# Ledger of designs, part 32: VHH binders against Protein BPS1, chloroplastic (BPS1)

Target 1, 306 residues: Protein BPS1, chloroplastic (BPS1), of Arabidopsis thaliana (Mouse-ear cress) (q9lmm6)
Amino acid sequence: ASSISKLVPKEKSDILTVSWMKQAMESLCETHNGIKTLITDLELPVSDWEDKWVDVYLDISVKLLDLCNAFSSELTRLNQGHLLLQFALHNLEANSPQNLSKAQSSLDSWKQHIVSKNPRIENCRAILSSLVQTLNLPKVKNSAKGKVLMRALYGVKVKTLYISGVFAAAFSGSSQNLMYLTVSNELPWAQSFMEVQNTMNAEIKNIFLSDGLTVLKELEAVASGVKKLYPAIQQGSIDPISLQPLKDSVTELSNGIDLVSKEVDCFFKILLSGRDTLLENLRSMGASTLQATSPKKAAGKNYRGF
Key: E = the ipSAE of ESMFold2; O = the ipSAE of OpenDDE; V2 = 0.75 times the mean of E and O plus 0.25 times the DockQ between their complexes.

## First folded at step 20 (VHH; framework vhh_surovatamig_d1)

Design y4 (from x4 with T50I; at its last look DockQ between E and O 0.92; V2 from the best seeds 0.00; counts 0 for: pae E 3.5 > 2, framework grips)
Fold by ESMFold2, look of step 20:
Structure y4 (fold): chain B 306 residues (1-306), chain A 119 residues (1-119)
Amino acid sequence: as target 1 above (306 residues)
Amino acid sequence: EVQLVESGGGLVQPGGSLRLSCAASGFTFSSYWMHWVRQAPGKGLEWVAIINQDGSEKDYVDSVKGRFTISRDNAKKSLYLQMNSLRAEDTAVYYCARGPDWSGWFDYRGQGTLVTVSS
């Protein structure tokens, strides 16, 4: 689908921005809403065949929920670091020797905090590897509805895995989490996806080769602004007008983190809703099918023939 | 186990007052800087106030200066936030947090108490 091509930003400099991450997660929310609607519309009438596809969806979605929890954990960690920036700016504006000492302490703590490892992000590679091991387009026998569902789940899984791998790479600061997915040529969107993946991966690897405190551009902009300000902090006086670029970058970072966090929460909720919808359809279909095919028996052995 | 338990939140009209409390346990309360931080719906955390170990140093975010007062009672292992002249923008979950120094960093946060300011 051409919606995959929209993941490539107009400017290469927009790759690995928090703004781009918000847009990518928004795209995942739209895609997964589509699968939720498909589950409802299909009314899954074949119970013996549907148990396998229920297991496929439930396995995928629980792993995606784990990824969402990891991403939310990192966004929370970044938000806590933002408190240090807020406190530092407060003291820089007060601009006395004791306030500048407090600001320097806050900025030093922020730098230490932002480079520390998040164990939940470090574990994302295992989750993603597990999902890749089951990345296949199964053949569907004797069900048009099952074929539609499996093709849709495959496409959704590919897109979600790729975007999640980019998120994990960005949050971990390691290209080790960046994935190269091979997809079935049978699907009409496969060539478009491979082109997007090649374009994005090449640029992301270039970003990882650059120097800097972090690979997330809004965070690096703050780090650069802090670095430029350190000589004035050391000499004990800050020009208030010189603070404005740092204040702007801190505001941009905070707003971006808020927006990505909202989209990750949205994605989590969509995954939960999709699971609930599938389970309700299974219970309804299974009960009706069982009722229609079960004969009434009051057998019991009241005697034994010889 | 370190615990921080906030209380005193609720619904209040603009211009009203609330007093938040935080009960601390599982650590030497008097050895730590204490904070109030808040989170409005759909927003990130915002620093509100900080107080040192003996209460001799206090500071506030500009938007609450003159309206909020942070205090502590080390004998009761309790932290307080007196909130006067409340505004709709003060609506948030308020968290009590513990930190080692004046940097604004904290390593433990409670579950929070909801303050809603509306007509």
Scores: ipSAE 0.355, ipTM 0.769, lowest interface PAE 3.5, mean pLDDT 82
Fold by OpenDDE, look of step 20:
Structure y4 (fold): chain B 306 residues (1-306), chain A 119 residues (1-119)
Amino acid sequence: as target 1 above (306 residues)
Amino acid sequence: EVQLVESGGGLVQPGGSLRLSCAASGFTFSSYWMHWVRQAPGKGLEWVAIINQDGSEKDYVDSVKGRFTISRDNAKKSLYLQMNSLRAEDTAVYYCARGPDWSGWFDYRGQGTLVTVSS
């Protein structure tokens, strides 16, 4: 419950910032690591897992890896945009007519780049939809430990889907990716989650109603800075002091993107590690079963006749 | 298929020199602007240098001006970066990138070559 509440920033204006995104992804990493720890603590061998649970985990993990790849691709795309901004600033600082023309070209290219669609991000909707369709609390009848594990996994899935939906919405610039998840009321944290989701989604919707180029705040700050400089660029003269706000915004965006990228990579690694561990355990179990079924060659009692 | 293959990276002492090469294939090399970009550990991508089709126009990020020289050989379909007076802050993976014009845009980059400047 406490983990979910942390998704709501102190200031509502911090929603859909790169800072918030970093924190959200970091929280997700922590959550998934916590599940690994829980599995270990429960001492529930994979052999005790129903085949259905294993299959569900393997399916979910692959889809989450795909989401991570999509997010990484978008972050890479944003970094490409950053290079255009750097080059633009370089030419703006030179402040010659020729350099200003180049800068304008770079900025125009950047604008076009930022509004372009990423097919991998567009595909996130399908992945998220598929995951939501299987969002059910598994019924465990005869294992208290199993019940605890399944509830934990359900919670992790809910959190992961919601955060991933927010990321997909932010990166796509479309609120269609925003998730409205229904959580089982049997869970003690269900009400808290629903409140968080309602609060967050309301604010996110308001952001999408804005007339900005993007919904990511740091990116919008850059866009605004660029817009303010265009008149001076067109006039053929720029005050060096006037460039500082844009420089600052570009730096902030770049740093933020880097931090988010690191957390996404971390999450990717956590998912891979979890999957690999499960597969290794399954292989080891299979090997043990084969060894157990190998008939002990009945030592032929050499009845030495007496 | 468009390919860019960087080489020449390695370990060098501060104040040392290194020459990077990029071999291009799968496109008309002489028709494109070319770039060097770099990524330091834990940092984002940084633009380093640009050169036009015939090498008559060049430009550099301020931090490398006077130290780095970008050049190209269109006959060999190769891009070069001569790096002199190397500093610790120049440590990065260096990428060759293809650009269509003077805007700084590029659509392809190589796998990169690691340059480490350390004592």
Scores: ipSAE 0.434, ipTM 0.808, lowest interface PAE 1.2, mean pLDDT 88
ESMFold2 (binder alone), look of step 20: mean pLDDT 87; pTM 0.876

Design y5 (from x4 with S103A; at its last look DockQ between E and O 0.81; V2 from the best seeds 0.00; counts 0 for: pae O 5.0 > 2, framework grips)
Fold by ESMFold2, look of step 20:
Parts: sequence; C-alpha cells; structure tokens
Structure y5 (fold): chain B 306 residues (1-306), chain A 119 residues (1-119)
Amino acid sequence: as target 1 above (306 residues)
Amino acid sequence: EVQLVESGGGLVQPGGSLRLSCAASGFTFSSYWMHWVRQAPGKGLEWVATINQDGSEKDYVDSVKGRFTISRDNAKKSLYLQMNSLRAEDTAVYYCARGPDWAGWFDYRGQGTLVTVSS
C-alpha cells in the first residue's frame, strides 16, 4: 500500500528528471493493472456496480486519456527539437566557420523551441481541476467487497492525479499545474501520501524558482552545456574532446524521452482497454445508452442519447 | 493543404539499394529546404539528409555519407533519397520533411515509408 513513498527518490536531484518520469509512469501502469487483478479476486463483476460508478468511471477515464494525449504531444515536440541538437552537433564536429554559424543558428532555434508553449499542455490545468472536483471517498453501504474496491480505486485515483499534476507542471514549466491534494484521514496510507506530497512539492517549487531555461533536468543539462559553448563558437573553434559532455547529455535526454514516451503509450493503452471492456460489458447486458463526452465525437451515437 | 507523400520503401537484404520518393503538393516546393528524417522502431527521430532550394547544397548525417544521395526535381515537386549499401541499422520509417532552412527542422512531414533491411 505504501508504495507511494517509493516515488520520492533517494536524492533530491532526481526530482523532475525524465528518468524519474519514466519510473513514475511505469508505477502507474502497474497500479492500474493491479486494480484489474483486485476486481477479479473480489469477484465483483461490472454488472454489480452502481450506475453512478459507471458514469463517474467513464468521465474520469476520458479525462485521463486526454492527459495522456497532451503528454505524448509534448514528448513528440521535444523529440522534434532533438533534430536541431543532432544537426548542431554534426556541425560543431565539422568545426569550420560556416559550420559553426549553422550550429549556432540550430542551437538558437532549439532554445526557442523548448520554451514554446504547447496548447495541449496548457489545457491540462482545466482537466486536472475537473478531476480534483470528483476526488472523494464514497460511502459504500451493504457491500464489503464494494467498500474494498472503492477504497482501492480512491488510492489509485489520488496517485494518478498527483503524478499527472507533476507531469503537467514539468511540461508546462508552470507550478500552477502542481496540485496539493487533501485525502481522507481514515485511510492507512493517507499520512504517508501527505508526507510524500509535501516533500516533493517543496523541492519542485524550489526548482521552479531557479534561473534555468527549463525545469526538466535532462533538458536543463543540455541547455547549460549549450550556453557554455557560445564563447568557444565566438572564438571560432571547438575542441571535439570538450564537446563530449554535451553529446553525452543529448544522448541521455533522447533515451529518456523515448522511455517516457513508451510508458505514456502503455498507460494510454491500459486506460483505453479498461474503458473498452466496461463498454462491451454494458452492451452485452443490453443496458444503458452510452453518453457522449463531446457532441462531435458521439455523433454516431447521438440517436441513443437524444 | 500541404501534403508530402513518401514511397519506395520495402524489404531489402543488407548491401541492397532502394530509392525513396516524396511527392509534394499544396505549397511552393522550390521555396523550401527539404529533409529526410527517419525513426527506428522504439527510437526517436534522426536527421538523415538536407537539400537546399536549388539542390546546390546538401548535407548528410555521418552514418550515411557516401551511401545515400539526396536530390530534388522542382519541376516535378519531388524529393528523392537514393540509398545504397544498406545496413540493418538503416531499418526505419523514413519521412520526407519540409523546413525553412538548413537546420534539419521541419514544420510538415509525411506519413513515412518503411524500410526494412534484414536477411
């Protein structure tokens, strides 16, 4: 239960690294898969769920899928920016005056690219705020198995919401997406979560106060190395051996982005699979009409919801 | 609407050759730098080659120099990549990309064409 405390790295310097983000998303994938196992072990089929639980689940899952799409969009944008770094390194190694001019232009473009706003990430605040408004521990009457399930789902929702808030804050470069969640005192893990949140949020806010170009540490490491290169570019020569630390940081960033992207895709698929399974079970029961999350997306289903 | 449509990918054995083509429409093709970029399975984008507006300036990533040749035909609004002496590490989806300058940056890319190099 207290696996939430594993989110706090041993060193504060590991907070807001893409490697940490990969591990956090991996943990979310495991947590959501664990709920599938719990539902099976409790022998609590969807047919026994209250209708309002189904409606809440469908609304929440759409919002989480939207967050995943926003995160994937930003990771793709960062990957595209990596092309500018690759081109710059190519020209720095060639080391002629024309090549150094091209490299400087590519590095300037890269800096402008990584600070640009991503509209999908900027919209995450509204999605997260909506999810916080539905964060509660429901009272379950006359079902011991239902009570166990709802308490477990509440914990999963808290973990997912907090991690998503940290991702949104990191990608946006704005602490406005950083959430402070209050949780039910009656749960045994609640105090441990509050301590993790206080520790993590304090350090994340300190990182936002820094003068860096970005708050993502692997990106900032590259940006710092780029900044240190400008005097050598002005002098007209680059020592290839002195370039190696920047090359290493660019490789580390690229590999980290690839791994986070894979884990975000994994989480998206887990959410989508769970949603599809619920909807298929409801159709097999000959039951409720599917309510649309938006009028345009539900156009093929509007006949049932009018 | 800007469109870039790649073709010419496929399965080849190591040491083989392929010629990729890209048909451009919906913009003034001759006004743009064009690029080839690729993405190996599970990896990020890699810049491969760049060509300026009239084809007088070309550049390549070191791993393909001497094996790949980028070219363009502005009258046909087409970009090409001749790939010789293919290796297993060249396996990737190859994208035709339009950009404003030499930097390997793009504002539009196609859907890509898969090149698989295996025995």
Scores: ipSAE 0.292, ipTM 0.735, lowest interface PAE 4.2, mean pLDDT 81
Fold by OpenDDE, look of step 20:
Structure y5 (fold): chain B 306 residues (1-306), chain A 119 residues (1-119)
Amino acid sequence: as target 1 above (306 residues)
Amino acid sequence: EVQLVESGGGLVQPGGSLRLSCAASGFTFSSYWMHWVRQAPGKGLEWVATINQDGSEKDYVDSVKGRFTISRDNAKKSLYLQMNSLRAEDTAVYYCARGPDWAGWFDYRGQGTLVTVSS
C-alpha cells in the first residue's frame, strides 16, 4: 500500500516528468525484486507450485519484456531526436544566415520526429489489453503459501500494468492507453490503489487537454524553447543569451531520458532473470522425475541352483 | 540490407590518438551525408562530426574541433574519424550513422566501437 501511494508526487506538476518516470520505473524494479525475495522467503519450491501459478508467471513475464522493449525503443527514438537538437543548437550558435537556415531545418525535422508514431508503442495497447483480460486473483486451494504468493503476484501485476499504461500513454501522446483498473476489494490495498489511480488519472487527463506538442514536461519545455526562438531565427539574428534556456532544457531532457532508460533496462534484466530462474527450476525437476522413474534394474538374484 | 560496421576503438592514454573506421554496405554510400555520434557512459547520444557526400563540407562539435578529423572514401565505402589529443571525456561508444542530408536525420547506425581514454 505504501509503495503505491508513492506514485503520487508531492507536486501535481511533477506528473509525467522524466523524473517521475524514473522513479516509477525504479519502483517497479524494487517491487519485482521484492517478489523474488518473497518467493525465497516462502520456502516454496517450484515443485510445489501448481501449474496455474507457473503459467501466470511465465505469461506475465513475457508480455512485460515486450513492454520494456517498446519503452526502450521509444527512449532510443527520443535520443535520436536529441541529435537533431544538437545540430540545431550548433548552427544557432554560429549565427550566420546559412547556419540559421540549417538550424531551422533541423528544428523542423525534430518537430516532425517527435510527433511521429512509434509502432512498438502503438502495440503496447494490445499487450496491456491482453494483460488486463487476465487480471484476476487466482483461487488457491489448500496452500497458505500459495495464497500469499498469488496475492503478491496479483498486486505486482496491477502496479505494473498501471505504470506501464501511464508510460504508454505518455510516449504515444494518447490517453487511450491510460487504464482504469478494477482491483479485488478483498485486498487490503485495493482502496488505496483506487484512490491513487483516480488522482493520477485525473491529472494526467488534464495534461492531455493541453495544447502542447507533447505531454512529457521536459520535452514540452524544449518545444516551448524552440517556439520562442523561431521569430529570431526568421529575422536572421539570435542573441546568444537567448539560447541558454533551450540548451538547459535540452540537457535536462537528455539526462532524464538516460536515467529512465537505465531503469527500464534494469527492469528488463529483473524480469529476464526471474523467468530464467523459474525455467531452470522446472527443468531440474523434470530431470529428477526421470531419474526417479528409471526402474532400478532388479539385481538378478542369481539363483545358484542348489 | 543496410549495414554500418565500426572498428578501431580501444584503450588509449590521454593525449593519444586513434583512428576509427566505418565500413558501409547495402546502399549508395556516396549519396548520403555521414556522421559520427558517441555515447558516454551514463550520458545520452552526442553528435561529434558530419561530412557531406563528397567531403567538401565538414562540421564538428566544439569540444573536438582541432582534434578530430572526419573523412570518407567513397570508393571503399568507408567513413573515418581521426582522433588526436584524446581526453578522458572522449571516452564513449562511437557510432557511424547515415543521414540523407544536413538536417541530421539518422536512419541507420552501426553497433558502435568503444573508445576508452584512461591513464
Scores: ipSAE 0.027, ipTM 0.376, lowest interface PAE 5.0, mean pLDDT 87
ESMFold2 (binder alone), look of step 20: mean pLDDT 87; pTM 0.881

## First folded at step 21 (VHH; framework vhh_surovatamig_d1)

Design z1 (from w4 with W33Y; at its last fold request DockQ between E and O 0.86; V2 from the best seeds 0.00; counts 0 for: pae E 2.1 > 2)
Fold by ESMFold2, look of step 21:
Structure z1 (fold): chain B 306 residues (1-306), chain A 119 residues (1-119)
Amino acid sequence: as target 1 above (306 residues)
Amino acid sequence: EVQLVESGGGLVQPGGSLRLSCAASGFTFSSYYMHWVRQAPGKGLEWVATINQDGSEKDYVASVKGRFTISRDNAKKSLYLQMNSLRAEDTAVYYCARGPDWSGWFDYRGQGTLVTVSS
């Protein structure tokens, strides 16, 4: 019902948090699982689908799998950067001049790492653009159940495309991936979606205009904690109690990345399973049809002069 | 091409021991810091240990210090991790990795070898 409106958090500061990204991906997993339930409830087996419905499903699913792979690669890259933070904290706790020098070098490397570009994220723009170009609500003739299914798939595509665009913008640090989708006027949820999109896009644009190192709030919290600690590092001594805020923010970031990664993997598995099941059903129907057709053609024995 | 191939993982009881090996090829092994990093199921990467280029200095995460020993043999282009007094929380995929410095950051790692510590 109003699941799309829940993407707008209560506080503006919660937009583009890793916690929000986890919740958004979890919502996508639930939405895509709901399509499987809908197909069952409609009693509309794949054998009754029009070819164009199959083509739409397969095209969308392969591109979404590609987006999931890109997102997972970026989460893996951020996770590798966590090694630099772990090593830095290890040395800050040891708190000798030699250890502080090693910690500073590791923190400098971490800052450079988080702003570097990921080629797979840079490629998301092409994938998203392709999905936007094919965004349409197909007209369904002579099938009330088919119409329900196609409307549901359209809504799922719109939701997934918007959230994926926000993820791509956040991971790339570029508002060029942020999109403004126009949706069919005949759908009862269309106005609600446009309001959510306007609210989210306005705040995301403001975040990109800010002077932070990154647009992801948990990463920026770590970066800020690092910046506050540099004077003490250069003076050669760290008060152990002053480390706790940085340790807390590093833990929050790590936990958040783990949770988002789990939800992206869940989404990937849902998409892959649905695609594999559809393809298996098509192969088994084709094999059964081929067996029935092949004996008739072979049994004809009247192919002379053709 | 650069290759790092881990071996020696398996199922071990708590308190047991296991020795991991890593065979390196395709680069000047002695020019790199070498690392062991691990990843528990559903978790991020954790730095475990690092050894410098000639093996004269080593560093370990606090949770494994005194139980694990990193070593290298530059003539054989091999890296090792001796793991003693294993605990359930040591269960992870262990990766051999090379890098430019102490930090555990790497530009190449292997496929990993699974270590499971359970009764």
Scores: ipSAE 0.553, ipTM 0.842, lowest interface PAE 1.9, mean pLDDT 83
Fold by OpenDDE, fold request of step 23:
Structure z1 (fold): chain B 306 residues (1-306), chain A 119 residues (1-119)
Amino acid sequence: as target 1 above (306 residues)
Amino acid sequence: EVQLVESGGGLVQPGGSLRLSCAASGFTFSSYYMHWVRQAPGKGLEWVATINQDGSEKDYVASVKGRFTISRDNAKKSLYLQMNSLRAEDTAVYYCARGPDWSGWFDYRGQGTLVTVSS
């Protein structure tokens, strides 16, 4: 519950910033690591898992990996755009008519690049929808530990879906990816989540109503800076001092993208590791059943910790 | 199929030199601007140098100007980057990329070659 409230920035203006995105993704990393810890603490070996639990974990994890890949692809695309900005700034600093012409070309290309659609991001809607369709708290019978695990997984799924929806909305420039999740009232954190979601979504919607090139604050700052310089570029003379705001914005955007990329990569690794561990345990179980039919010695169950 | 294959990376001491090569295939090499870009660990891509179709025009990021030289051999379909006076900050994976124009845009890049500058 406390983890969800942390998604609300202190300032509403910090919503859909790269800094917020970093923090949100970092929070997901922590949350998913927490699940691994929980599994260990519950002392619930995979051999005691119901098939349904395994299926839930595997289904969620693979779809989340797909989302991570989509986000990573968009961040890579943004980084490619950053090269255009670097080149533009380089030419703007030279401040010759020829260099200014080149700079303008780079900036025009950048604008076109930024407004272009990423099919991987567009596909996030389908992935998110699929996950929402299965967003049910599983009924667990005859296992207290299983119940705890399923509730935890449900919570993680809700949090991950919501944040992923925000990312997908931000990257696509479409509010259609914004999630309105309904959480079971049986959960003590349900009300808190709903409040956070409502607050955040309201603000995000307001941002989407803006006339900007993009909804990402730092990217929009760059766009605005570029717009301000166009008249001077066209006139063939730029004051070097006038470039500083754009330089700063470009740097901020670049640094932010790098940080978000690191967190997305971290999240991807966490998901992959968890999935691999589960699959390894399942394979080991299958091998043990085959060996148990052979009279060979009870080799100690190497409980490789999650 | 378009291919760009970088080579020549390695470990070098500060102040040392390396020459990177990029072998191009699968397209009309002489029709494209060529670029070198690099990616330092944990950082995004950085533009390094650009050369036009015939090599008559060259441009460099400020941090490498005077130290690096971009060149091309259209007959060999090869792009080069001579790197002199290497610094620790030059440590990165270096990529060659093709571009249609002088905008800095590129549509294809190689797999990269690692340059490590360390004492």
Scores: ipSAE 0.606, ipTM 0.856, lowest interface PAE 0.9, mean pLDDT 90
ESMFold2 (binder alone), look of step 21: mean pLDDT 88; pTM 0.895
OpenDDE, look of step 21: ipSAE 0.480; ipTM 0.803
ESMFold2, look of step 22: ipSAE 0.540; ipTM 0.842
ESMFold2 (binder alone), look of step 22: mean pLDDT 88; pTM 0.894
OpenDDE, look of step 22: ipSAE 0.347; ipTM 0.751
ESMFold2, fold request of step 23: ipSAE 0.538, 0.521, 0.456; ipTM 0.840, 0.829, 0.798
ESMFold2 (binder alone), fold request of step 23: mean pLDDT 88, 88, 89; pTM 0.895, 0.895, 0.898
OpenDDE, fold request of step 23: ipSAE 0.567, 0.550; ipTM 0.843, 0.837

Design z2 (from w4 with S56D; at its last look DockQ between E and O 0.74; V2 from the best seeds 0.00; counts 0 for: pae E 2.3 > 2)
Fold by ESMFold2, look of step 21:
Structure z2 (fold): chain B 306 residues (1-306), chain A 119 residues (1-119)
Amino acid sequence: as target 1 above (306 residues)
Amino acid sequence: EVQLVESGGGLVQPGGSLRLSCAASGFTFSSYWMHWVRQAPGKGLEWVATINQDGDEKDYVASVKGRFTISRDNAKKSLYLQMNSLRAEDTAVYYCARGPDWSGWFDYRGQGTLVTVSS
């Protein structure tokens, strides 16, 4: 429960940083692994799940894998942009007029690269909207263990959806991906989540009102460092001491992107493993439950449900 | 279909040498700048070396200058990287890449060849 409150950083300026994104993904990995432990502790194997739970799980998991692929695609795109930064720094250190001209060209291309749209990220809004439309707390009447599991899965889904929405907003540079989730009031953590969401969304919207090139802090730090060096680049000579802030910001960005990429890959593997395990259990059930899978229905006019 | 196929990677001891090759097909090889980029385990892409269309302009990242030599043979549509005095930090997957200019940017790369430098 308290894992949601850890998403709010101690300083408001730490929201929408690559460092925060790494921490958020790490938290998602821990949360989803915790579900594996809960299923084991409850002694509630997949064979005891209702068919509707299985269908919902399979639909949700494929959509979450699609989101992970979109996030990895964007991180790979940003990683390739680092080649332009590396080449630029190489030429800035050489510090001749020809080298400075090449460095400026590479830095200009990098700025155009980081603001370009990624079609996979643009598609995240549709995926997230679809997931929100299926966000509900299922009713479980005939299993105390099933009720505990479904409530835990609901909380995990809410956390995952919110964080994924923030990632989509950060990567797209558009607050249109920022969601406002409404959750069941019967859950004891609901008010705490709504307070965290209100706090985070307000600060994120403030960041989108800024006039920066990007909303990701580490990318903006590099862009700012480049802007500070433009007069000297245009004049054809760079003071070597003035390069160090840019070099530091490029290193911080590179390290942050590497760490977030590893955590997104970790999350993808956790989702894929869980999905594969469910599918394997369903195949085994089909082979071993032939008579038990033959339900009887009354014929005629008597319909019980809608 | 544009294709770039790297070869020549392997395990080598520190101080040793390797020669990487890249066979290009499906495009006018002589019209493009060619690059070598590498990716160490768990890290992002790093620019290594660049060569212009006719091979008379070359550039290298500082950490490999004097040890690595980029070359091309436009008649054979091939790109090469001679790597001498190899160090542990040179361990990476090495990619042959095609680009429009002197920057390390590329629009196509191969599948890469693994170079491991270990005693």
Scores: ipSAE 0.523, ipTM 0.834, lowest interface PAE 2.3, mean pLDDT 82
Fold by OpenDDE, look of step 21:
Structure z2 (fold): chain B 306 residues (1-306), chain A 119 residues (1-119)
Amino acid sequence: as target 1 above (306 residues)
Amino acid sequence: EVQLVESGGGLVQPGGSLRLSCAASGFTFSSYWMHWVRQAPGKGLEWVATINQDGDEKDYVASVKGRFTISRDNAKKSLYLQMNSLRAEDTAVYYCARGPDWSGWFDYRGQGTLVTVSS
């Protein structure tokens, strides 16, 4: 319950910032690591898992990896856009008519780049929808440990889906990816989650109603800074002091993207490691079963004929 | 198919020199601006150097100016980066990139070559 409440920033203006995104992804990393620890602590070997649970885990894990890849690709795309900004700033600092023309070209290219769509992000909707369709609390019979595990996994899935939906919405610039999840009332944290979701989604929707180029705050700050400089660029006279706000915004965006990227990579590794561990355990069980079924080579009774 | 293949990366001591090469294929090399970009560990992409089609126009990021030299051989379809007086902060994967102009746009980038500056 405490983990979910942390998703709500102290200030509403921090929603859909790169700093918030970093924190949200970091929280996912912690949550997923916590599940690994729980599995270990429960001393519930994979051999005791129902096949259905294994299949569900494998399916969910691969889809989450796909989401991570999509997010990583978008962060990379944004990072590529940063090069255009670097070029622009470089030329703006030179402050010659030729350099200003080049800078304008870079900024125009940047605008075009930022408004372009990423197909991998567009595909997130399908992945998220698929995961939501299977968002059920499984009934566990005759295993107290199993029940605890399934409830935990359900909670992790809910949190992951919600945050992933927010990321997908932010990166796509479309609110269609925003999730409204329904959580089982049997869970003590269900009410808290619903409140958080309602609060966050309301604010996110308000952001989407804004007339900005993008919903990411730091990216929008850059866009706004660029817009403010265009008249001066066109007039052929730029005050060096007037460049500082854009420089600062570009730096903030770049640093933020780097931090979010690191957390996404961390999350990817956590998922991959979890999947690999499960698969390894399954293989080991299979090998043990095969060894058990391997007929003991009948010790050839050397009938020494007498 | 457009290909850019970087080479020449490696481990070098501070103050050392290294020459990077990029072999281009699958397009008219002489018709494009070429760029070097780099990515330090845990950092975003950084522009390093740019050269126009004919090689008469060159530009550098401030931090490498006077130390790095970009050049090209259109006959060999090759791009080069001579790096002198290398510093620890130059440690990065270096990429060759193709662009249509000096806008900073590039449509193709190589796989990169790692440069490590360490004592």
Scores: ipSAE 0.501, ipTM 0.819, lowest interface PAE 1.2, mean pLDDT 90
ESMFold2 (binder alone), look of step 21: mean pLDDT 88; pTM 0.897

